VH-VL binders against Jerky protein homolog-like (JRKL). Designs and how they scored, part 8

Target 1, 218 residues: Jerky protein homolog-like (JRKL), of Homo sapiens (Human) (q9y4a0r168to385)
Amino acid sequence: LQPEQIYNADETGLFWKCLPSRISVIKGKCTVPGHKSIEERVTIMCCANATGLHKLKLCVVGKAKKPRSFKSTDTLNLPVSYFSQKGAWMDLSIFRQWFDKIFVPQVREYLRSKGLQEKAVLLLDNSPTHPNENVLRSDDGQIFAKYLPPNVASLIQPSDQGVIATMKRNYRAGLLQNNLEEGNDLKSFWKKLTLLDALYEIAMAWNLVKPVTISRAW

## First folded at step 19 (VH-VL)

Design aa7 (from o2 with heavy chain R53K T57E)
Fold by OpenDDE, last read:
Structure aa7 (fold): chain C 218 residues (1-218), chain A 120 residues (1-120), chain B 113 residues (1-113)
Amino acid sequence: as target 1 above (218 residues)
Amino acid sequence: QVQLQQWGAGLLKPSETLSLTCAVYGGSFSDYYWSWIRQPPGKGLEWIGEIYKSGEEYYNPSLKSRVTISVETSKNQFSLKLSSVTAADTAVYYCARGDYQYFGSHFDYWGRGTLVTVSS
Amino acid sequence: DIEMTQSPDSLAVSLGERATINCRSSQSVLDSQDNKNYLAWYQQNPGQPPKLLIYWASTRESGVPDRFSGSGSGTDFTLTISSLQAEDVAVYYCQQYYDTPYTFGQGTKVEIK
């Protein structure tokens, strides 16, 4: 397999409505000193090939099946693939759906466009949210998932964290920029921020991640 | 069982600001939208607005310019302010719990209501 | 705004008989993606808040007697009380929650004939 045919996916939590200037993330919560913790969290899954030239749309897991902010937006036109789960966590079912309905088709399309064989491997770390590798296989068997050995996973994980960190930095920077442009007070801005807004911003943040940042993670 | 308790001044003069608070007991505050609904005497129901714990809020356009709904998550409370009241604002005001999972709210739990009378 | 219109405004029915209340929305309240009707029915007694009876047009709220049923789709909905009981004397409201602002029907008063 060529680097174009090798993919990796990693998950992270995002407190998408957390004020960076006044709120610290402690123990998985967004906390303001003297205030009760705020929990506006989504799970984000990033997926890209080894070259970094093919980045899949982000997979985002939220709590609501039909968020209010989506009312005027066609779900098909979202800049991310949105799923819902009671705790806004990735689970086996969502991952499998993502693999079958999003990963496989998008990878096929990409490889076809590059004149490559429609064969690919998705390298995954050992996570309880990842289904058995035997069920993560395309109908033709050409696109499939494999778990990384623990020794390799330990080497790649820090690099993946770098990619995610970059994305999150881009996200925060983007929101702050938007706030500055709007001229609103920061508190009001965050109050008005919707999940839809956050999804667009995080998608942009992901797009700004350079291929070299991803390729270096390998 | 979930209970909504509401309180506030029931008698106002014109141009004053209506202020009501609703406290939620016996259930999750963070998993629902919270609404205010009013009913003039002998009339139907009018939705005023709703709020989520994050501060995400939606208002009836007919009242938006005068209405402010706020939330205090630390107390599991949310409040309604309606400015520049007139006799037309005389009604029983209800707080209610709405659905979070979908595009809109149906209301499964209600406060007992607070009669607010605006008289000169 | 989506306008909700109930019919009739008042209904007198004998004990044990069927009561039927209609509700029409000015726009469809059916979401084509999840095939759900964003419509609810409430019962209100004097001096009390409304009580949820039906949501998603046909799902009965917990604790609601089985004599209450909701039907319909799109713009036309019906609340049916299969066998009217004395305690069913009240005002009934339909409500759409497909779009904001949420709107209610004008109400239907159900009385014993």
Scores: ipSAE 0.860, ipTM 0.930, lowest interface PAE 0.6, mean pLDDT 93
Fold by ESMFold2, last read:
Structure aa7 (fold): chain C 218 residues (1-218), chain A 120 residues (1-120), chain B 113 residues (1-113)
Amino acid sequence: as target 1 above (218 residues)
Amino acid sequence: QVQLQQWGAGLLKPSETLSLTCAVYGGSFSDYYWSWIRQPPGKGLEWIGEIYKSGEEYYNPSLKSRVTISVETSKNQFSLKLSSVTAADTAVYYCARGDYQYFGSHFDYWGRGTLVTVSS
Amino acid sequence: DIEMTQSPDSLAVSLGERATINCRSSQSVLDSQDNKNYLAWYQQNPGQPPKLLIYWASTRESGVPDRFSGSGSGTDFTLTISSLQAEDVAVYYCQQYYDTPYTFGQGTKVEIK
């Protein structure tokens, strides 16, 4: 299998409504406007091939089936693949749905567009949120998942080695940029931030992760 | 068994600030919108606003300039402040639980109501 | 704001007979994506808070007697009480929860004839 045909997915929590810090220099001291972070979390799953040239839309697991902020938005036009779960946690059912309905078709389309055999492997750690390997296969068996042994999984973490950190950094930077563009009312900005706003920012943040950052994580 | 218990001052003078608190017992606080709804004596119901634990809030535009709803998650409580009251604000005020899962709330649990009378 | 108009304002019905209350919204409360009507019905006895009877236009709340049913879609909705009982004497409200502000109908008083 070519590096283009080898994929990895990993997940992280995002507290999407965390108040950003500002740093200023006042008489040789830095001040940070502090406030308790609001505890609103989603789960984000990143998936990309080893070259980093194929980054799938983020999979986001939130709590509400139809969040208030989605009201006037066609769900098919969301910048992420949104799922709901009571605690906003990835689970076996959501992972299987994502694999069957999103991962397999999009990987086939990508490989076809590159003239490659439609054969791929999704490398995963052994997480309780991941289904059995046998159920994570395409109908033709050519696209499938394989769990890494526990000692290999803990040592080799392609998405965790810096890719997720880079994405989160990009997210925070994008939020800070939006705050500056809206004005100097920091508290009002964070009060008005919706889940939909956060989904667009995290999707942008994912798109800003360079292929070289992903390929070097391998 | 979910229970909403509410309290606050029942008699106000014009220009004072109405302040009510609602405490939630026997159920989860964290995955619901919490609303205030009022009913003038002998009249219909008016939704005032809702809040989620994150501070996400929505208000009736007719009251938005005077109303603040806040949440204290550590105590499973939320509160209503309505500034600059007049006799027109005389009503029974209810707290209520709203759905989190969809675009809006129907209300399955209600407090018993607090009559607030504004003199003059 | 979505205005909710109930008819009639009051209704007198003999025990055991059917009571029908209509509710019309100024705009559709049907969401095409989830195909749900964001409409609820409440019963309110004097001195008590409203009690949820029906949500999603036709779904009965747990513990509500089978004689209460809701129907309609879009802008026109109906609450039906088959075989009116003495304890059903109350004021009934419809409520839309599709858009903020959530709004209620003006109420329909149901009495025994």
Scores: ipSAE 0.439, ipTM 0.746, lowest interface PAE 2.1, mean pLDDT 84
Fold by OpenDDE, look of step 19:
Structure aa7 (fold): chain C 218 residues (1-218), chain A 120 residues (1-120), chain B 113 residues (1-113)
Amino acid sequence: as target 1 above (218 residues)
Amino acid sequence: QVQLQQWGAGLLKPSETLSLTCAVYGGSFSDYYWSWIRQPPGKGLEWIGEIYKSGEEYYNPSLKSRVTISVETSKNQFSLKLSSVTAADTAVYYCARGDYQYFGSHFDYWGRGTLVTVSS
Amino acid sequence: DIEMTQSPDSLAVSLGERATINCRSSQSVLDSQDNKNYLAWYQQNPGQPPKLLIYWASTRESGVPDRFSGSGSGTDFTLTISSLQAEDVAVYYCQQYYDTPYTFGQGTKVEIK
């Protein structure tokens, strides 16, 4: 397999309504001094090939099935692949759905466009949210997932934290920029920020991650 | 059992600002949208607006210019302000709980209502 | 705005008989993706807030007697009381929550004949 045919995916939590400058994350909660913890959280899964030139749309898991902010937007037209789960966590069912409906088709399309065989491997770390390898395989068997041993995963995925960190930085920077452009006070801006807004911003943040940042993570 | 308790001034003069507060007991404040609905004497129901714990808010366009709904998550409370009241704003005002996971809210729990009368 | 129209405005029914209230929306309140009708029914007694009876057009709220049922889809909905009881005398409202602003029907007064 060529680097174009090797993919990796990793998940992270995002408190999408947290003020960057005032945030302390304690015990998995976003807290602002003097205020109750903000629990507006989604799970984001990033996926890209080893070259960094193919980045899949982000997979985002939120709490609500149909958020108010989605009222005028078809979920299929979102800049991300949106799923819902009661705790806004990745689970086996969502991952399998993503693999079958999103990963396999997008990878095939990309490889076709590059004139490569439609064969690919998705490298994953061991996580309780990942299904068995046997169920993560395309119909033709050419696209499949492989789990990395813990010792190998630690060598390959440490840099994934760099990719995710970069994306999160881009997200925060983007929101602040939007605030400046709107001319509203920061408090009002964050108060009005919707999940839909956040998803668009997160997608932009992901797009701004450079291929070299991803390739170096390998 | 979930209980909504509401309070505020019930008598106003024209041009004053209506101010009501609703407190939520016995249930999760974070999992629902919270609405204000009013009912003029002998008439039907009119939705005013709703708010989520995050501050995300939606208003009836007919009242948007005069309405402000706010939330105090630390107290499990949300409030309604309606400015420049007239006799047409005379009504019983209800706070109510709405579902979170879908586009809109049906209201399963209601406050007892507060009669607000606007008279010169 | 989605306009909700109930019929009739007033209904007199004998005890033990069926009461039927209709509600029409100016546009469909059926979501094509999840196949759910964003329609609720309420009962209101004098001096009290509305009480939720039915949501998603046909799902009965907990604690609501079996004699209450909701039916319909799209733009036409019906609340049925299979056997009217004395305590059922009230004003009934339909409400759509498919789009904001949420809107209610004008109400139907149910009385005993």
Scores: ipSAE 0.446, ipTM 0.813, lowest interface PAE 1.5, mean pLDDT 91
Fold by ESMFold2, last read:
Structure aa7 (fold): chain C 218 residues (1-218), chain A 120 residues (1-120), chain B 113 residues (1-113)
Amino acid sequence: as target 1 above (218 residues)
Amino acid sequence: QVQLQQWGAGLLKPSETLSLTCAVYGGSFSDYYWSWIRQPPGKGLEWIGEIYKSGEEYYNPSLKSRVTISVETSKNQFSLKLSSVTAADTAVYYCARGDYQYFGSHFDYWGRGTLVTVSS
Amino acid sequence: DIEMTQSPDSLAVSLGERATINCRSSQSVLDSQDNKNYLAWYQQNPGQPPKLLIYWASTRESGVPDRFSGSGSGTDFTLTISSLQAEDVAVYYCQQYYDTPYTFGQGTKVEIK
């Protein structure tokens, strides 16, 4: 298998309404009185191949089945693949749906566009939220998952803390940029921020992660 | 057993601010929208607005310029303020619990209501 | 705003007979993504808050007697009381919750004939 045919996925929590208590403005650093973080969390799953040239659409798990901010937006037009779970946690059912409906088709399309054999492996660490690897196979068996031993997983996790940390920094920088362009104070900005706004921003943040950042994580 | 208990002043003068509080007992305060709904005597129901624990809020446009709904999660309470009241604001005011799972809420639990009278 | 119109404004029905209340919305309250009608029905006795009877147009709230049923889709909805009891004398409201502001019908007063 070529490096473009080797994928990894990892999960992180995102407190999408939470920024640092101190925000630097264009003219310098300042302290904003009364600023409070609002702790609303979703789960994000990142997936990319070893080259970093194929970054899959983020998988996001939130609490509401139909969040109010999604009104007037078709779910097919979302910049992420959205799922719901009571605690906003990844679970076995969501992971299987993502693998079958999102991972396999997108990997096939990518590999075909590159003239590569439509054969790929998804490398995962063991987790109670990940289904049995025997059921994580495409119909033709050529795209499948493999679970890594814990000692190996710590050495070769390309969606590791560096990639996720870069994405989260991009997210926070993008939110800060939007706030400055709108001219709002920080309190008003946080009141107006919706889940839909956050999903667009995190999708952009993921797109800004360079392939070299991903490939060096191996 | 979920219970909504509400309180606030029942008699106001024109131009004063209506202020009501609703406390939630016997159930989770998280993962619900909390609404205020009013009913003028002998008339129908009017939704005022809703709030989620995060501060996400929606208001009836007819009242938006005068209304504020706030939440105090540490006390399992939410409040209504309606400024610059007139006789037209005389009504029974209810707090109610709404679902957060979908695009909007029906209301499964209601407070007993507070009659607010605005003198002429 | 989605306007909700109930018919009739007042209804007199003999005990044990069928009572039918209609509700029409100015816009569809059916969402094609979840295939749900965002329509609820409430009963209100004098001096009391409304009590939820039906949601999603046809789903009966827990503890509501089987004689209450809801039907309809899109813009036209019906609350049916299959065998009117004395305790069912009240004002009934429909409510849409598809779009803000959530709006209620003007009410239908049900009385014993």
Scores: ipSAE 0.494, ipTM 0.769, lowest interface PAE 1.7, mean pLDDT 85

Design aa7 (from o2 with heavy chain R53K T57E)
Fold by ESMFold2, fold request of step 20:
Structure aa7 (fold): chain C 218 residues (1-218), chain A 120 residues (1-120), chain B 113 residues (1-113)
Amino acid sequence: as target 1 above (218 residues)
Amino acid sequence: QVQLQQWGAGLLKPSETLSLTCAVYGGSFSDYYWSWIRQPPGKGLEWIGEIYKSGEEYYNPSLKSRVTISVETSKNQFSLKLSSVTAADTAVYYCARGDYQYFGSHFDYWGRGTLVTVSS
Amino acid sequence: DIEMTQSPDSLAVSLGERATINCRSSQSVLDSQDNKNYLAWYQQNPGQPPKLLIYWASTRESGVPDRFSGSGSGTDFTLTISSLQAEDVAVYYCQQYYDTPYTFGQGTKVEIK
């Protein structure tokens, strides 16, 4: 009904252990020796409403079920919704779990806090990793997904690159800032970087994406 | 199926640096942690450390100041360096494969071991 | 460090009889999130590397005879050889892999008679 009630989600790959260079960003490669060891990838899914005022917690798909870096004696809430998959790819099962357990409740809570009807639509690309839209619906049917026609999906393609590009730029800038604060050289910094560190940085990077950047994507 | 082949110098003088290499055959190098474990003659096992292909590494605190584990993914190899050796470092050194899925590793494949003797 | 203590240090058992090895950790190796015991058992023959027998406290590694079984949870674990064979003469180690450094028990030597 209103722009606040219209959501979109898209996926991107993140090579979270790559050096920040223009060549690496273009090719998806790192400039450090050892191509395999520096090209660690996760899948990130961004989700926000059309106004950009509601940005959901990132969904991240990694390989390990219980990554080493997640173990801590400190009490920490993970800054993203983490799932695991053999190749670190989004799949039907993960998407459905995210929709039912994360998307619907968070959208319902947000709309209630704004005094809007708890009715929303999630607009998706027609991707084989997305479940059938009939399955993607809340118990009351008020929050549901709808696949975009191919012509509409092509219209939002440049906008997705803008939002995702901004987030990835913020991620790289944040990593560089942390390296300067620790006083390490670049090689030592990359050796120390854990998946947990990367998740905190990408979550912060997402938070820094301004609503106007998101609303222009529509 | 999976085979770990290890090599390096077996006789060292005090203060030298121990250097061992382990190569992985017949299986994937990706998606595993790679460990070094040692066993002094007639004694038990001591875990030295582990490394993942990303460079993520964990070390036994008792050895951390002297130990470096590195990975060369293009060759499916990982290596151990232990500096400033003494007679107490005399042991059979094993490389081993650990799973990456959980918070820690049990070891399903082991190298044959390399006896490293530090002369007096 | 999580200290692993095995008992007994040495065990003599007649062929075909049950052998029982206990392993106790100084801290729980059961993780509340995944509900798994991070405990493994190894067999080591003279001049050979250790061989994995049991992981997750009770899961038998592929190719390990059914006479080997693991049990226990938290801090107290047991390796049982239900009917000792001549080839089972070896030193057995438990290992925790819940926290770094991963640590091993001191070993239990199993002998015939």
Scores: ipSAE 0.460, ipTM 0.754, lowest interface PAE 1.7, mean pLDDT 84
Fold by ESMFold2, look of step 19:
Structure aa7 (fold): chain C 218 residues (1-218), chain A 120 residues (1-120), chain B 113 residues (1-113)
Amino acid sequence: as target 1 above (218 residues)
Amino acid sequence: QVQLQQWGAGLLKPSETLSLTCAVYGGSFSDYYWSWIRQPPGKGLEWIGEIYKSGEEYYNPSLKSRVTISVETSKNQFSLKLSSVTAADTAVYYCARGDYQYFGSHFDYWGRGTLVTVSS
Amino acid sequence: DIEMTQSPDSLAVSLGERATINCRSSQSVLDSQDNKNYLAWYQQNPGQPPKLLIYWASTRESGVPDRFSGSGSGTDFTLTISSLQAEDVAVYYCQQYYDTPYTFGQGTKVEIK
């Protein structure tokens, strides 16, 4: 298998409405983080091949089936693949749906466009939220998942804090840039931020993760 | 069973601020939109606005300049303030629970209502 | 705003007979993405808050008798009481929840003939 045929996915929580700490010191005020505020969280799963040249559309798990902010947006035009779960957690059912309906087709299309055999492996950590390997196969068996043993996964897991941290850093920087360009008061900007706005920003943040950052994680 | 209990002053003078509170019992407060709806005596229903625990809020444009809805999640309560009242604001005010899962709310649980009268 | 218009304003029906209430919206309340009609029906007795009967145009709320049914799509909706009972004497409202502000019909008073 070529490095372009080897994929990894991993998950992170995103508190998409959380104010960056550097804003507090810039305004000349120091506030204690974690004061009584309501933190809204989603789960994000990022997936890319070993070269970093194929980054799949982010998978996002939120709470609502049809969030209010999506009202005017065609679901096909969303910058992420959106799923819902009561607690906004990845679960076995969502992971299976993502694998079958999103991962397999997108990987086939990419490999075909590169003239490679439509054969790939998804390397995963051993997590309670992931289905067993027997279920994670394409119909022809050529695209499948393989779980790494816990001791190996912790040592050499391709997705690491560097890739996720870079994406989250890009997200926060993008939010700050948008605020400056709009000229809005900082309080008004954060109050107006919707889930849809956050999804566009995190998708942009993922696109800004360079292939070399991903390949170095391997 | 979910219950919504509401309270607040029922008699106001013109220009005062209407203030009502609704407390939620017997069910989850999280993951619902909470609405205020009013009904003038002998008339139909008017939606005032809704709020989610995050502070996300939507108001009827006809009232937006005068209305504030707030949430106190730690007490399972939400409140209505309507400033600069007139006799036209005389109505029964209801709190109600709205759906979180979709683009808008139908209302499955209602408070008993509070009659607010604005004297002339 | 989406305007909701009910007909008739008042309806007198004999016990055990069928009552039919119509509701028309000024704009479609059918969302093409989820294929749901964002329409609800409420019953209100004097001195009481409204009680949810029907949502999604045709889904009966838990505990609502089988004689209540909703139908229609898009802009035209109907509430049917198949066999009117004495306890069904009330004012009935339709409500759209497709767009804010959520709006209600003017009401239909149902009485025993």
Scores: ipSAE 0.471, ipTM 0.761, lowest interface PAE 1.8, mean pLDDT 85
Fold by OpenDDE, fold request of step 20:
Structure aa7 (fold): chain C 218 residues (1-218), chain A 120 residues (1-120), chain B 113 residues (1-113)
Amino acid sequence: as target 1 above (218 residues)
Amino acid sequence: QVQLQQWGAGLLKPSETLSLTCAVYGGSFSDYYWSWIRQPPGKGLEWIGEIYKSGEEYYNPSLKSRVTISVETSKNQFSLKLSSVTAADTAVYYCARGDYQYFGSHFDYWGRGTLVTVSS
Amino acid sequence: DIEMTQSPDSLAVSLGERATINCRSSQSVLDSQDNKNYLAWYQQNPGQPPKLLIYWASTRESGVPDRFSGSGSGTDFTLTISSLQAEDVAVYYCQQYYDTPYTFGQGTKVEIK
């Protein structure tokens, strides 16, 4: 397989109403001195190939099936693939759905566009949220997932963390920029920030992650 | 067993500010939107507004200029303030639990209501 | 605002008979994406808060007797009490939660004939 055909996916939590520069994230809570804790969290899954040239839309897992901010929005037109789960965590079902409905088709399309064989491997860490390898396989068997050995996963994790860290940094920077442009006080800004806003922002943040950042992580 | 208990002053003079508080017991406060709804005597129901733990709030445009809903997550409470009351604001005020999973709220649990009378 | 209109304003029905209340919204409360009608029905007894009976137009709230049912889609909805019981004497309201502000029908008073 060529680097174009090798993908990796990694998950991370995002407190999307939390700016670490002014808010401390303590044990799943965002706390601002003198302010109430904010606990708005989503799970984000990043997926890209080894070249970094193909980045899939972020997979985002939120708590609500259809948040208020989604009222007038077609979920199919979101800049992310949105799923819902009671705890806003990735689970086996969501992952499988993502793999079958999003990963496989998008990878096929990409490889086709590159004139490459529609064969690919998704490298995953050994997480309890990941289904068995046997069920993560395309109908033709050409696209499939492989779990990294724990020892190898630990070596790759720092690199993946770098990519995620970059994305999160971009996200925070974007929000700060938006706040600055709006000229609102921080409290008002956070109150007005919707999940939809956050999804657009995080999608942009992901897009800003350079391919070289991803490729170097491999 | 989710219970909503509400309290506040029931008698006001015109131009005063209505202030009610609702406390939630026996259930998750964080997983729902919380609304205030009022009902004038012998009349129908009017939605006032709703709030989420994050402070995300929505108001009836007809009352928005006078209404403030706030949340105290540490106490599992949310409050209603209605300024510049008139006789038209005389009603039974209810706090209620709304839906979180979707973009609109139906109300499955209600407070017992608080009669607020505005009289000169 | 979405206007909710109930009919009739009052209804007298004999015990054991069917009671039918209609509710019309000024615009559709059906979401095309999830194919759900954002409509609820409530029962209110004197001196009590409204009690949720039906949500999503046809889903019965837990603890609500089977004789209560909701139907309809889009703009026209119906609450049916298949066999009216004495305890069913109350005012009933429909409510849309498709759009803010949430709005209620004017209510229908159900009495025993």
Scores: ipSAE 0.861, ipTM 0.933, lowest interface PAE 0.6, mean pLDDT 93
Fold by ESMFold2, fold request of step 20:
Structure aa7 (fold): chain C 218 residues (1-218), chain A 120 residues (1-120), chain B 113 residues (1-113)
Amino acid sequence: as target 1 above (218 residues)
Amino acid sequence: QVQLQQWGAGLLKPSETLSLTCAVYGGSFSDYYWSWIRQPPGKGLEWIGEIYKSGEEYYNPSLKSRVTISVETSKNQFSLKLSSVTAADTAVYYCARGDYQYFGSHFDYWGRGTLVTVSS
Amino acid sequence: DIEMTQSPDSLAVSLGERATINCRSSQSVLDSQDNKNYLAWYQQNPGQPPKLLIYWASTRESGVPDRFSGSGSGTDFTLTISSLQAEDVAVYYCQQYYDTPYTFGQGTKVEIK
């Protein structure tokens, strides 16, 4: 398979309502100056091919089925693929839905547009959540998932912490820029920030990750 | 069984600030919107506002300039402050639990109410 | 604001007979995304807080007797008490929770005839 046909996905938690602070990151806590900690979290899954030329729409897992902030949004206009789970954790059911309904069709469309054979593999870390690879394949068997053996994962680190760290830095920078442009004080800005606002910002942050950052992670 | 206990001063003078607190027992605090609703004597119900643990809040526009709802997650409590009260603010004030899963809240648990009277 | 109008304002019904309360909203409270009617019904006994009876227009809250039922969609809703009991004498409110501010109907007082 060519590098364009090889994909990787990885997951991270995002405390989308936290102020950017090195002190908070060091202690694993989110601290708002002069305010109580705000620890609202979602799970983000990034997926891209080895060249970084195809970055899939982010998958986001939140708690609410219909968050208040989504109310005025057209059902098909969300900048991410949103799923809900009681603890805002990725689980087997959500991963399988994402694979079948989003990954496979998007990969087919991309490969078709590039004139490549519609054949691809999704490489994943040794995940404790889904040991059976047989259910993660397309109807024709041409697009499927494989878990990396531990020795390969430690030596070759697809979609490593550098990609996720870059995306999170882009997210924080974008939030700070929005605060400056609105002219609000920090307390008012963070209090008004909705989940929908955060989803638009993280989607933009993902789009700003350069292909070379992704390809070098391989 | 979820129970909401509320307290605060029941008699105020005009221009004072109404301050009520509601404590939540026998259930989770973290995954609900918490509302204040009032009922003037002999009249219907008026929703004041709601808050989530994240600080996300929504207020009735008719009261927005005077109202603050706050949350104290470590104590499983939330509070209402209504500034610059007048006789029109005389009502029974209820705290209530609302669902967070959808675009809005119906209220499945209510406090027993606190009558707040603003003397003229 | 979505205005909620109940009819009648008061209703006298014989024990064991059916009581019917109507609620109309000024805008639809049916969401096209989830196909749910954001409409609830409450019972309020004198000196007590409201008690949730029905939500999503027709779903009965746990512990509510099955003589209470809700129906309707969009802008027109009905609460039915199929066989009125003495303890059902109360004021009943509808509430929309589709859009803020959440709003209540003016109330319907149910009495025994």
Scores: ipSAE 0.483, ipTM 0.767, lowest interface PAE 1.8, mean pLDDT 85

